VHH binders against o75319. Designs and how they scored, part 58

Target 1, 181 residues: o75319
Amino acid sequence: GNHIPERWKDYLPVGQRMPGTRFIAFKVPLQKSFEKKLAPEECFSPLDLFNKIREQNEELGLIIDLTYTQRYYKPEDLPETVPYLKIFTVGHQVPDDETIFKFKHAVNGFLKENKDNDKLIGVHCTHGLNRTGYLICRYLIDVEGVRPDDAIELFNRCRGHCLERQNYIEDLQNGPIRKNW
Short names: E, the ipSAE of ESMFold2; O, the ipSAE of OpenDDE; V2, 0.75 times the mean of E and O plus 0.25 times the DockQ between their complexes.

## First folded at step 3 (VHH)

Design s9 (framework vhh_4orz_3)
Fold by ESMFold2-Fast, scan of step 3:
Structure s9 (fold): chain B 181 residues (1-181), chain A 121 residues (1-121)
Amino acid sequence: as target 1 above (181 residues)
Amino acid sequence: EVQLVESGGGLVQAGGSLRLFCAASGRTFSSYAMAWLRQAPGKRREWVALITSGGKTDYADSVKDRFTISRDNAKNTVSLQMNSLKPEDTAIYFCAAKPGYTYFSRHYDYWGQGTQVTVSS
């Protein structure tokens, strides 16, 4: 349907690039058909996403979409020059090992293919917070050896909103390392 | 195979400046991200600055606006310009290299042996 996701308006559209990484997090863009329900300053279309990234003097090289739906926008709404990867991730529960592995593999592949540029990996779920923050932090902890609390703090600061789901936070702090490339 | 050799360390007074150099030998320097990390006596190694293969820079909050990292791919060098030095900057400074774009010390592929920086009060 064309209804705005619950609490979507409560979140900043796009965070800042996470220093020392290629990650930038944002909430789900909404295609043109949603704009009739939004004030001009509330609009955040795929075009708006790319304009906001450009305003930060950054460039997207990959979008990873973690939503469990295609209703908000279609890959066809994105520039053809930017790869799009869909990883269907259910909300509320900690992502399973298969999902974590797919995310890690996509990030590693992007970094290997983009050594000669500064393009970013854009990651979003519905609000760009819980699933998004979990997978980015899980990557930093498992692959880069970052301490869990440091990864969470870095994500929270750059996104402009703190991870909300206690089960996600607990898994990041105390859960097992997922060893798979 | 990348070998890294640091130079430029020394003793300076608080408020002074120092420039560190890292000379890289071996293939693929231009495709590596280059970083500076430091380790003070009795402390953990901490990240200071990073420059990507494309020239984008990042800095730890403790050194923002005081330190500047740069690279010269033609000469296979990375430098760290350190201004407004504080006693808290006293440490052994290491040059490190890795493919990709992360600054966390656990996963750097190549390290230099370090150069000592001492800042007196």
Scores: ipSAE 0.137, ipTM 0.536, lowest interface PAE 4.0, mean pLDDT 87

Design t1 (framework vhh_etentamig_d1)
Fold by ESMFold2-Fast, scan of step 3:
Structure t1 (fold): chain B 181 residues (1-181), chain A 121 residues (1-121)
Amino acid sequence: as target 1 above (181 residues)
Amino acid sequence: EVQLLESGGGLVQPGGSLRLSCAASGFTFSNYAMSWVRQAPGKGPEWVSGISGSGRSTYYADSVKGRFTISRDNSKNTLYLQMNSLRAEDTAVYYCAKSFWPTHRGYFDYRGQGTLVTVSS
């Protein structure tokens, strides 16, 4: 259906690039069929996403879609020049080790292939907050050795919204580091 | 073309101070973490310090914590390392490096010749 996700309007469409990283987080874009339920200033289509990224003088090199649905937009709604990766994640629970590994592998592969450019990795779930923030922070902590509270603060500041799920925050601060095999 | 040019090294007595500089070009400086890495004669490279793209977060190796201060001026595309209370063990060639994150353990993009710091009486 064309129902707007719960609380989707409460969140800023696109955050700022996380300085010192290649990450930028945003909420799920909604294809044109959703616009009849939105005021003009509330619209955030795939086209709007790319326009807002360009307005920040940035360029997307990869989109990682963490939603457990394809109803909001289709990969075909994105420019053909930008790779799209779907990692199905269920909300509310901390992502499992397999999901974390897939995310880390995708990020590492992008960085290796794009070391000589400045293109960004765009990451989103429904609100671009809990699953998105968890996986970005988990990457920074486990792979980059960032202190958990520093990773969380950086994400919150750049996204413009604070991580809300206490179980996600607790896992980032006190949970085990997820090592690659 | 990423270019990094280190300067400011020299001979200094134990307990002395030096300020190193790194002039960066060929990339959007503020979008990258930067690190200082040193290599003593006959030893492998040792990560010394890192700073986030914005300059907000700084990190230090235990061997230099409390003595060294990393900073950057994004308007001038320049990275700095203020070294105080220098010890003989700090003698090394110092390189600046572009990195994904300040504590990144992987790839460092250091292409400069480095700057030599010698601490001796």
Scores: ipSAE 0.000, ipTM 0.142, lowest interface PAE 15.7, mean pLDDT 86

Design t10 (framework vhh_etentamig_d1)
Fold by OpenDDE, second read of step 4:
Structure t10 (fold): chain B 181 residues (1-181), chain A 121 residues (1-121)
Amino acid sequence: as target 1 above (181 residues)
Amino acid sequence: EVQLLESGGGLVQPGGSLRLSCAASGFTFSNYAMSWVRQAPGKGPEWVSGISGSGGSTYYADSVKGRFTISRDNSKNTLYLQMNSLRAEDTAVYYCAKSYWPTHRGYFDYRGQGTLVTVSS
């Protein structure tokens, strides 16, 4: 259906680039069919996403979609020049090792292929916060060796919202490192 | 074109201090984490220290923690490494490296030609 996700309007549409990284987080853009249920200023389409990224003088090089549905927008709504990767990620629970691995593999692949540019990895779930934040932080911790609290703080600051799920935070802070390969 | 140019290396006695600099160009300096890595004669490369793009977070290898301080001036596109209480085992070529994140497990895009630090009595 075309119902607006709960609390979707409460979150900033697009965060800021995470300094020292190639990550930027945003909430899920909604295709045109959702616009009738939103005030004009609340609308956030795939086109709006790219406009907002440009306003930050940035460019997306990859979009990783972590939502567990395909109802929000179609890959065809995105520019052909920007690769789209779907990683179905269940909400509210810590992603499994396979999901974490897929995310890490995608990021590492992107970084390897994009050493000669400054394009960003755009990551989103529904709100672009909890699943998104967890996987980005999990990557920074496991692959980059970042301190958990530093990763979380950086993400929260740049997204403009703090991770909300205690199980995610606890796993990031005290959970085991996951395999990178 | 990304360029990294290290300077400040030299000969110093054990217990002495040295300050390394790295001039960066060809990219938005503040958007990237930077690291120092070193390679001693006959040994493989070793990550020494890292700093986030903004400079708000710093990281150190256990071997240099408490003795070395990494910093940066984004207005000057320059990375620094203050090395105190130097030891013979700190002798190495020190490289400035452009990184995605400032840790020993992070990726490096580019590094400079290096500057030699020799600690000897």
Scores: ipSAE 0.015, ipTM 0.335, lowest interface PAE 6.9, mean pLDDT 91
Fold by ESMFold2-Fast, scan of step 3:
Structure t10 (fold): chain B 181 residues (1-181), chain A 121 residues (1-121)
Amino acid sequence: as target 1 above (181 residues)
Amino acid sequence: EVQLLESGGGLVQPGGSLRLSCAASGFTFSNYAMSWVRQAPGKGPEWVSGISGSGGSTYYADSVKGRFTISRDNSKNTLYLQMNSLRAEDTAVYYCAKSYWPTHRGYFDYRGQGTLVTVSS
């Protein structure tokens, strides 16, 4: 269906690049069929996403879609030059080790292939906050050795919203490092 | 350098009114949402109200809705909070904050020194 995701309008469409990383987070873009339910200033289509990234003088090299649905937009709505990776994740629960490994593998692969450019890894779930923030922070902690509270603060500041799910925050701060890489 | 200077706090009787001001400098004021955040003694920060960069959209915490009014003057780089029907529970240090989104879900940055509001008989 063409129902706007719950609370979707409560979130900034696109955050800022996280300094010292290749990550940028955003909420799920909505294809043209959703625009009848949105004011012009509320629209955030795949085209709007790329326009907003360009307005920040940035360029996307990969999109990682963490939603558990394909109803919001299709990969065909994205430029053919930008790789798209789908990692199905269920909301509310901490992503499992297989999901964490897939995310780390995709990020590391992108970074190896893009050493000679400054293109960004765009990551989104429905709101671009909880699943998105968890996986980005998990990567920074486990792979780059960033302290958990520093990773969370950096994500919150750059996304423009604080991680909301206490179980995600607790896992990042006190959970085990996943050395599956 | 980003600077936010809050003023207008003071002692007021329950049911009274105060108007807070925040003078902003060091950034393009109209490009950012602004928020008021308060912190009562011994408690964590509580978001009070937010306003979009253009001033076209305003948001309020349920605890202040109908009593407080947020506004801005982009020509003067100034944010305001008109507080009416004040209650003892409104006693707090009030901070203005630069934000990327004008609701309680925003990240709040560049808080100044704050201005103390005391509601007491």
Scores: ipSAE 0.013, ipTM 0.445, lowest interface PAE 7.9, mean pLDDT 90

Design t11 (framework vhh_etentamig_d1)
Fold by ESMFold2-Fast, scan of step 3:
Structure t11 (fold): chain B 181 residues (1-181), chain A 121 residues (1-121)
Amino acid sequence: as target 1 above (181 residues)
Amino acid sequence: EVQLLESGGGLVQPGGSLRLSCAASGFTFSNYAMSWVRQAPGKGPEWVSGISWSGGSTYYADSVKGRFTISRDNSKNTLYLQMNSLRAEDTAVYYCAKSYWPTHRGYFDYRGQGTLVTVSS
């Protein structure tokens, strides 16, 4: 249905670019059909997403959608010039190694093809927090060699909300490095 | 636009101490990791230490670990390097660097004049 995701209104629509990276995190955009249930200041459509990123003097080059559903918006709601990648993830559980590898592959591919520009990789789940924060931090730890606590601090600050799922935090701090090439 | 002003260098005897400072402007200092990079005459730049944006994590090259302490004051946009038990091989121009992350990963933006540290008797 057209019901607003639980607690969706509690989160900032878009975070800030994570300095030193190409990542920006946000909550799921909601297509026009959801706007009947939202005040004008609560609306966050795909168009609103691109407007807010432009207001930060940034530009999206890729969107990675981690939600387990297609009901919130469709790829055709996005500009045709911005690639869209769907990686189905289940909430509450730490993403499996296959999912982590898919995410790393997509990020690495984007960076190689966009080394001559400064376009961002936009990542979202429903709230743009737990699954989103986990995969971004996992990339920074495993691929970039960032310390887990530093990756988490950077994500929390730039997103404007702290990672909430203790199992995700525990895996980032103490879990194995996933070395998939 | 980005400006980094290093200070505190000088001539010091082996075993001595110096405290370096870096005044940063032109960017949001508290959003970036910061590093100290040094360059001895005729050699390439060598990363010596880094600190996370919050100051919560610090990192050191093996050559300086246990002797140097990096710190920052985000309210003053200032980075510090406390150098103890200085050795002749620490002689170099020291640069403050805005960095991708506080490790030896090589993504450093250093544009200041540096501050010369000479360790000699």
Scores: ipSAE 0.006, ipTM 0.197, lowest interface PAE 13.2, mean pLDDT 86

Design t12 (framework vhh_etentamig_d1; at its last look DockQ between E and O 0.01; V2 from the best seeds 0.00; counts 0 for: pae E 15.1 > 2, placed apart)
Fold by ESMFold2, look of step 5:
Structure t12 (fold): chain B 181 residues (1-181), chain A 121 residues (1-121)
Amino acid sequence: as target 1 above (181 residues)
Amino acid sequence: EVQLLESGGGLVQPGGSLRLSCAASGFTFSDYAMSWVRQAPGKGPEWVSGISGSGRSTYYADSVKGRFTISRDNSKNTLYLQMNSLRAEDTAVYYCAKSYWPTHRGYFDYRGQGTLVTVSS
């Protein structure tokens, strides 16, 4: 269905570029069919996403969609010039090693192919917070050597909302470093 | 459990045509971009063509543009490559691939066993 995701209205649509990284996080954009249940100021479509990125003087070079569904928008609603990757990530669970590896591989591939530009990797789940924050922080910790608390603080500040799921936070802070290859 | 089964290869004279097919299973076909990748003997893989999940956007390597046409039938979970004006340099094993992107960028993990296309006089 076209039900607005629970609590989706509570989150800022798009965060800020995370300094020192290529990441920007946002909540899932909703195709036009969802707008019947939204006030105009609540709307956040794929078009709105790109307008907001442009307003920040940024450009997306990859969208990583972490949702476990296709109901919110179709990749065809995005400019075909922007690569799109879906990594099916179940909610409420710390992502498994296969999911973490796919995310790391996608980011590393993007960085290699985009070393001569400043385009961003846009990452979203439903709310752009817990799964998104976990995988971004896991990348920063495991691949870039960022301290867990520093990665979490950077994500929270730039997203404009704090990570909420304690099992994700505990795994980032106290869990094992995951393999990068 | 992704599976891809290529077919339609064969021996063709230069200037000839072939149509390749790829039967897909183990994933929601219409949700993913697909690509054709070819590998000549002793060489690395070369991306040939890609298509978006809906089939509306298509992309081609410069070496095949104007000669090859990628298409898909989402109701049959099948990817196609129409190959016209074939040249000797098109000789390769052709693989379909589940792609992260419809273009040459990204990681192309899911390939079948391939189908051999030989172009010779």
Scores: ipSAE 0.000, ipTM 0.129, lowest interface PAE 15.1, mean pLDDT 86
Fold by ESMFold2-Fast, scan of step 3:
Structure t12 (fold): chain B 181 residues (1-181), chain A 121 residues (1-121)
Amino acid sequence: as target 1 above (181 residues)
Amino acid sequence: EVQLLESGGGLVQPGGSLRLSCAASGFTFSDYAMSWVRQAPGKGPEWVSGISGSGRSTYYADSVKGRFTISRDNSKNTLYLQMNSLRAEDTAVYYCAKSYWPTHRGYFDYRGQGTLVTVSS
């Protein structure tokens, strides 16, 4: 179905680039079939995503889709020049070590291949908040050595919404560094 | 520097009305959503209402729907909150907040000094 995700309208479509990183977070784009259920100012299609990124003078080089569904848009709705990676991630639970490592591997691979440009890694789940914020912050903490509270604050400010799931926040602040699976 | 200055609070009896104003400076007012956030004595902040940068979309907490009306005048960089049918539980300091999105899920930055609203006989 074409049901708008619960609370989707409550969230800003696209955040700002997280300074010092290649990350930008956003909520899930909705394909054209959803637009009949949205006011013009509420629309956020894949095309709208790329327009909003360009308005910030940024360019996407990779999209990582963390939703546990394919109903919102198809990879074919994206420009053929932008790689798309699907990591099926269950909501509400802290992502498992396998998911965390897949995310880290994808980010490291992108950064290695894109040393000579400034293209961004776009990350989204349904709201671009909990799973998205967790995995971005986990990367910054474990790989970049950022302090947990600094990573969370940076994400919250740039996304325009605070990470809300207490179990995710608790894991980021007090959980172990994930070095392997 | 972002500056927000709230005004219009005061003492009012239950069932009364007040209109709050917020004068904004230091940023392009029309580019940002704006929100009203209140803090009752001994409680944490509660989001009350939000309005999009253009003014086309407005949002309200369930506790104030039908009683409060948010509006803005982008030519004057001013945000308003019309409060009708006031109740004792509306007693709080009301803050104007620059926000990135007009709903209760926004990140609220640059809170003003606040204006006290007391609803009491």
Scores: ipSAE 0.352, ipTM 0.697, lowest interface PAE 3.0, mean pLDDT 92
Fold by OpenDDE, second read of step 4:
Order: sequence, then structure tokens, then C-alpha cells
Structure t12 (fold): chain B 181 residues (1-181), chain A 121 residues (1-121)
Amino acid sequence: as target 1 above (181 residues)
Amino acid sequence: EVQLLESGGGLVQPGGSLRLSCAASGFTFSDYAMSWVRQAPGKGPEWVSGISGSGRSTYYADSVKGRFTISRDNSKNTLYLQMNSLRAEDTAVYYCAKSYWPTHRGYFDYRGQGTLVTVSS
């Protein structure tokens, strides 16, 4: 139910926009029921997410939720101005081709529909790091043609934390390109 | 594989009622918002109604408010659209769609093959 995810407090709540992209990564916001288990300064709610994004003079245009549960917050907790997409993504293992495709398709759809603005694609898993970082980097590598090490470095720098999972890093650096359709 | 199968369409007179059903499979039904969209002959797709995964929140296009009711039975993986006071302009192929949230934006990643609703005297 309302158990705080392990190590959740250890990560910055929101990263920075990745220059040259529309991506921003953040850790999972927690609904109000979790607040009783947190110090005030540790709280990070859906509302807090949007406030922090605004503080960066940015605006979210889409949220992609990669967590494998819905216990952290409800889509209804988000402003209706921002669409929300759930892509259930298993942790600790490299996402399968279907998951990668779903992510790419969502991003491409957003970019197609949002050519007239500079709104961001917010992506999160539990910590907003490993699954999040992998899929963002996978997109940059496969779709945008970015060099793997450059994509990883960019993500790490902007998230404020480095990808931790060696299997993710290895797949990004040496794994095959995944299909884009 | 995601599958959405609509049923319940047919011919009905103006003022009549129909109940559409959509059988969903290939994903955890209750985790996703669902929508009905329709496409009339010669026209583009139109969002009709949406419902949250839990069914707690529902939304309707202005054109169908007060006449249509969206609902879902998560235990049966089924989406419904109760259509009352049908009008000629409601004639269209009705599609069940696996939707983003909120549903009224009209974003979805999958829709069924549709069921034809014809309203005519």
C-alpha cells in the first residue's frame, strides 16, 4: 500500500531538461497518503512535480509512467492539461522490444502533435533513473542517432544521478538497435 | 496482443436506444482509461466518451452529454456505452479505444474494428 519505495529519498525529485531534447526525468511522485511517512522536505507529490517544473520555466506536455504498479499516485491526481501514459515496465531487466516500441511510439506521437510548442515529455519510473534512463537513451540512440556514450552522459548529467544498472548500460553501449516500427 | 472487440451496433429509429459493448483482452483492463470514438461517413474521427481505469471518472463530448452513458465492468474486461435518445447525426462506426488519460484529449494507442450504428426512420 503506502510503503515508501526503497532508496526513493536518495534521489533528486526532478532532473533538468535534456538539452536538444524534449525529455525531463523525475522520480515517482507520491500521493497524499504517503506524506505521513515523510518529513515535509521529503514530500514529492504530483502537485510538487508541476511546481518544480514551473520553477525551471518549463511545462510538461506528457507524462510517461514506467512503474510496474499504480499504487504511488492516480492519473486523476494530475492536471487534466497534461496527458498521462502508463507503460508497465519491469524493473532491473532490459525492457523488451514491445516496451521499447511503445515508448518510441508515444514519444513520436507527442512530437508530431506538439510541433508548435516546447512542452516537455516527463518520464519516470520509481527512482526516475534506470528504466527511465534506459528508455530515453534507447530513443536517442535508435531514433535520433546519438552516440550511446553521449546519450548516457547527457541523461546522467541532467538527471543528477548516473545510470546504475550495468545490464542497461551494456545494452545501450553494445546492444543492437531496436526496431522503430 | 491487445484486442478490442465492439458489439451491439445496428439500425435504430430516432429517439431509440442502443447499448454497445467492447470486450478487451491482451492487457490489464482495469489499469487503463478507455474511450469510445466514432466516425461518421465522410467525416473524421470524433471522441465520444471516456472513463478512467477505476470507472470513477467519466467524460463526454458535448454532443452526447445527457444522452450517452459510459461504464465498465473490470471483472469482465468489458466497456459499455448506453446510447439513449439517438439522433440521425449519431450514425457512425463506433470504436472502443485504449486511451491515454485524460480521455477527452482523444489520444489512444489502440482501437477495435468498430461497430456500425445507424439511426434512421
Scores: ipSAE 0.324, ipTM 0.692, lowest interface PAE 1.2, mean pLDDT 94
ESMFold2 (binder alone), look of step 5: mean pLDDT 85; pTM 0.864
OpenDDE, look of step 5: ipSAE 0.007; ipTM 0.257

Design t13 (framework vhh_etentamig_d1)
Fold by ESMFold2-Fast, scan of step 3:
Structure t13 (fold): chain B 181 residues (1-181), chain A 121 residues (1-121)
Amino acid sequence: as target 1 above (181 residues)
Amino acid sequence: EVQLLESGGGLVQPGGSLRLSCAASGFTFSNYYMSWVRQAPGKGPEWVSGISGSGRSTYYADSVKGRFTISRDNSKNTLYLQMNSLRAEDTAVYYCAKSYWPTHRGYFDYRGQGTLVTVSS
């Protein structure tokens, strides 16, 4: 199936690096087979992703894919030099503690291994917004000690779109800090 | 409630080194970015360096990059600034500050007396 994800065209392909962090958020890249359903200006392939990151004078060191599918692109569509991590995360629901722990562990491991460079952690779900924004903000709040509203504002500004899911926003603002996951 | 106590300043010759400490209390230290801010005689405050709650992310003003190293010990609620290759222009009262932003444009809470660093021959 080559169905373009619903509302995928409504979102900017790639946000800006979040200042003071190693995070950059983007919507899911779509492999070549989807291009027949897209105008040239709508295309956002894995290659387009890396071109847009380089246009910002940045370099990806890790991609974390939060989608609950592998139909949009395959890891083999990415440069062999960039690690790819899949964390299957169901949409609409606040990610569970196991998912939050996996995300935190991956980020911490990347930062330890990339101490001597400035490569970015690219994070995406389908739209690069709700699951992506939740997990990045959750990391900033729980691990980096950022105030919830500051984390959300930083993400929204750098992504170019505001978090839409009220349950995600509510959990970030008032939910517990997850420390053993 | 928030209390910050800076120490470690003193008189040092150009090219010398000092290690500043800040003892923090009244908040969950590991949950906050911490910063060092300095104020030279007759000048306004200048942000120097910042560190994330975990200690993993560090930030430096261009004027100190490569010479200063910020670190923290969350088990002791203590923030540090290792200052190497000190210059006359580093002469200032140094304050530690609780912050919420990864950048010097964020909110800073200056509570302590500061510690004076004088770089002079």
Scores: ipSAE 0.000, ipTM 0.107, lowest interface PAE 18.1, mean pLDDT 85
Fold by OpenDDE, second read of step 4:
Structure t13 (fold): chain B 181 residues (1-181), chain A 121 residues (1-121)
Amino acid sequence: as target 1 above (181 residues)
Amino acid sequence: EVQLLESGGGLVQPGGSLRLSCAASGFTFSNYYMSWVRQAPGKGPEWVSGISGSGRSTYYADSVKGRFTISRDNSKNTLYLQMNSLRAEDTAVYYCAKSYWPTHRGYFDYRGQGTLVTVSS
């Protein structure tokens, strides 16, 4: 179906690039079939995503989709020049080690192949906040050795919204490091 | 093209202080974490300190904690390293490095030519 996700309208469509990183977070763009249920100013399509990224003088080099559904938009709605990766991630619970590993592997692969540019890794779940924020922060903490509070603060500031799920925050702050390889 | 130019190195006595600078150009300075790394004679490179793009987050190697302070002025595209209570083991060539991530693991994609710091009585 084309039901608008709950609270989807409450979140900024696109965050800011996280300084010092290649990450940018955004809420899920919705394909055209959803537009009839939205006011014009509420619409956020794949095309709108790229327009907004361009307005920030940035360019997407990869999109990681963490939603647990495929109903929001199709990979075909994206430019062929931008790789699309789906990592089905269950909401509300801390992602399992396999999910974390997949995310890390994807990011590391991107960085390895994109050393010669400054293209961004766009990450989104439904709201582009909790799952998105957790995995980005988990990467920064586990792979880059960033302090948990610094990672969380950086993400929150750049996304324009704070991580909401206490279990995510607690795991980031006090949980074990997950294997990177 | 990315350019990083270190300065401020020199000879100093143990217990002395020195301030290093790094002039950056060729990229949006404030968008990147920056690091200082050093290499002592006969030793491999050692990560010293890192700072976030905004300057809000700073990181230090255990060997320099409490003695060194990293800072930046984004309006001047300049990175700094204030070194206090210098020790003989701090003798090294110090490099400014453009980092990919907010990290204290020494990841960087560009490095300057370095400035020599010699601590000796």
Scores: ipSAE 0.017, ipTM 0.442, lowest interface PAE 4.5, mean pLDDT 91

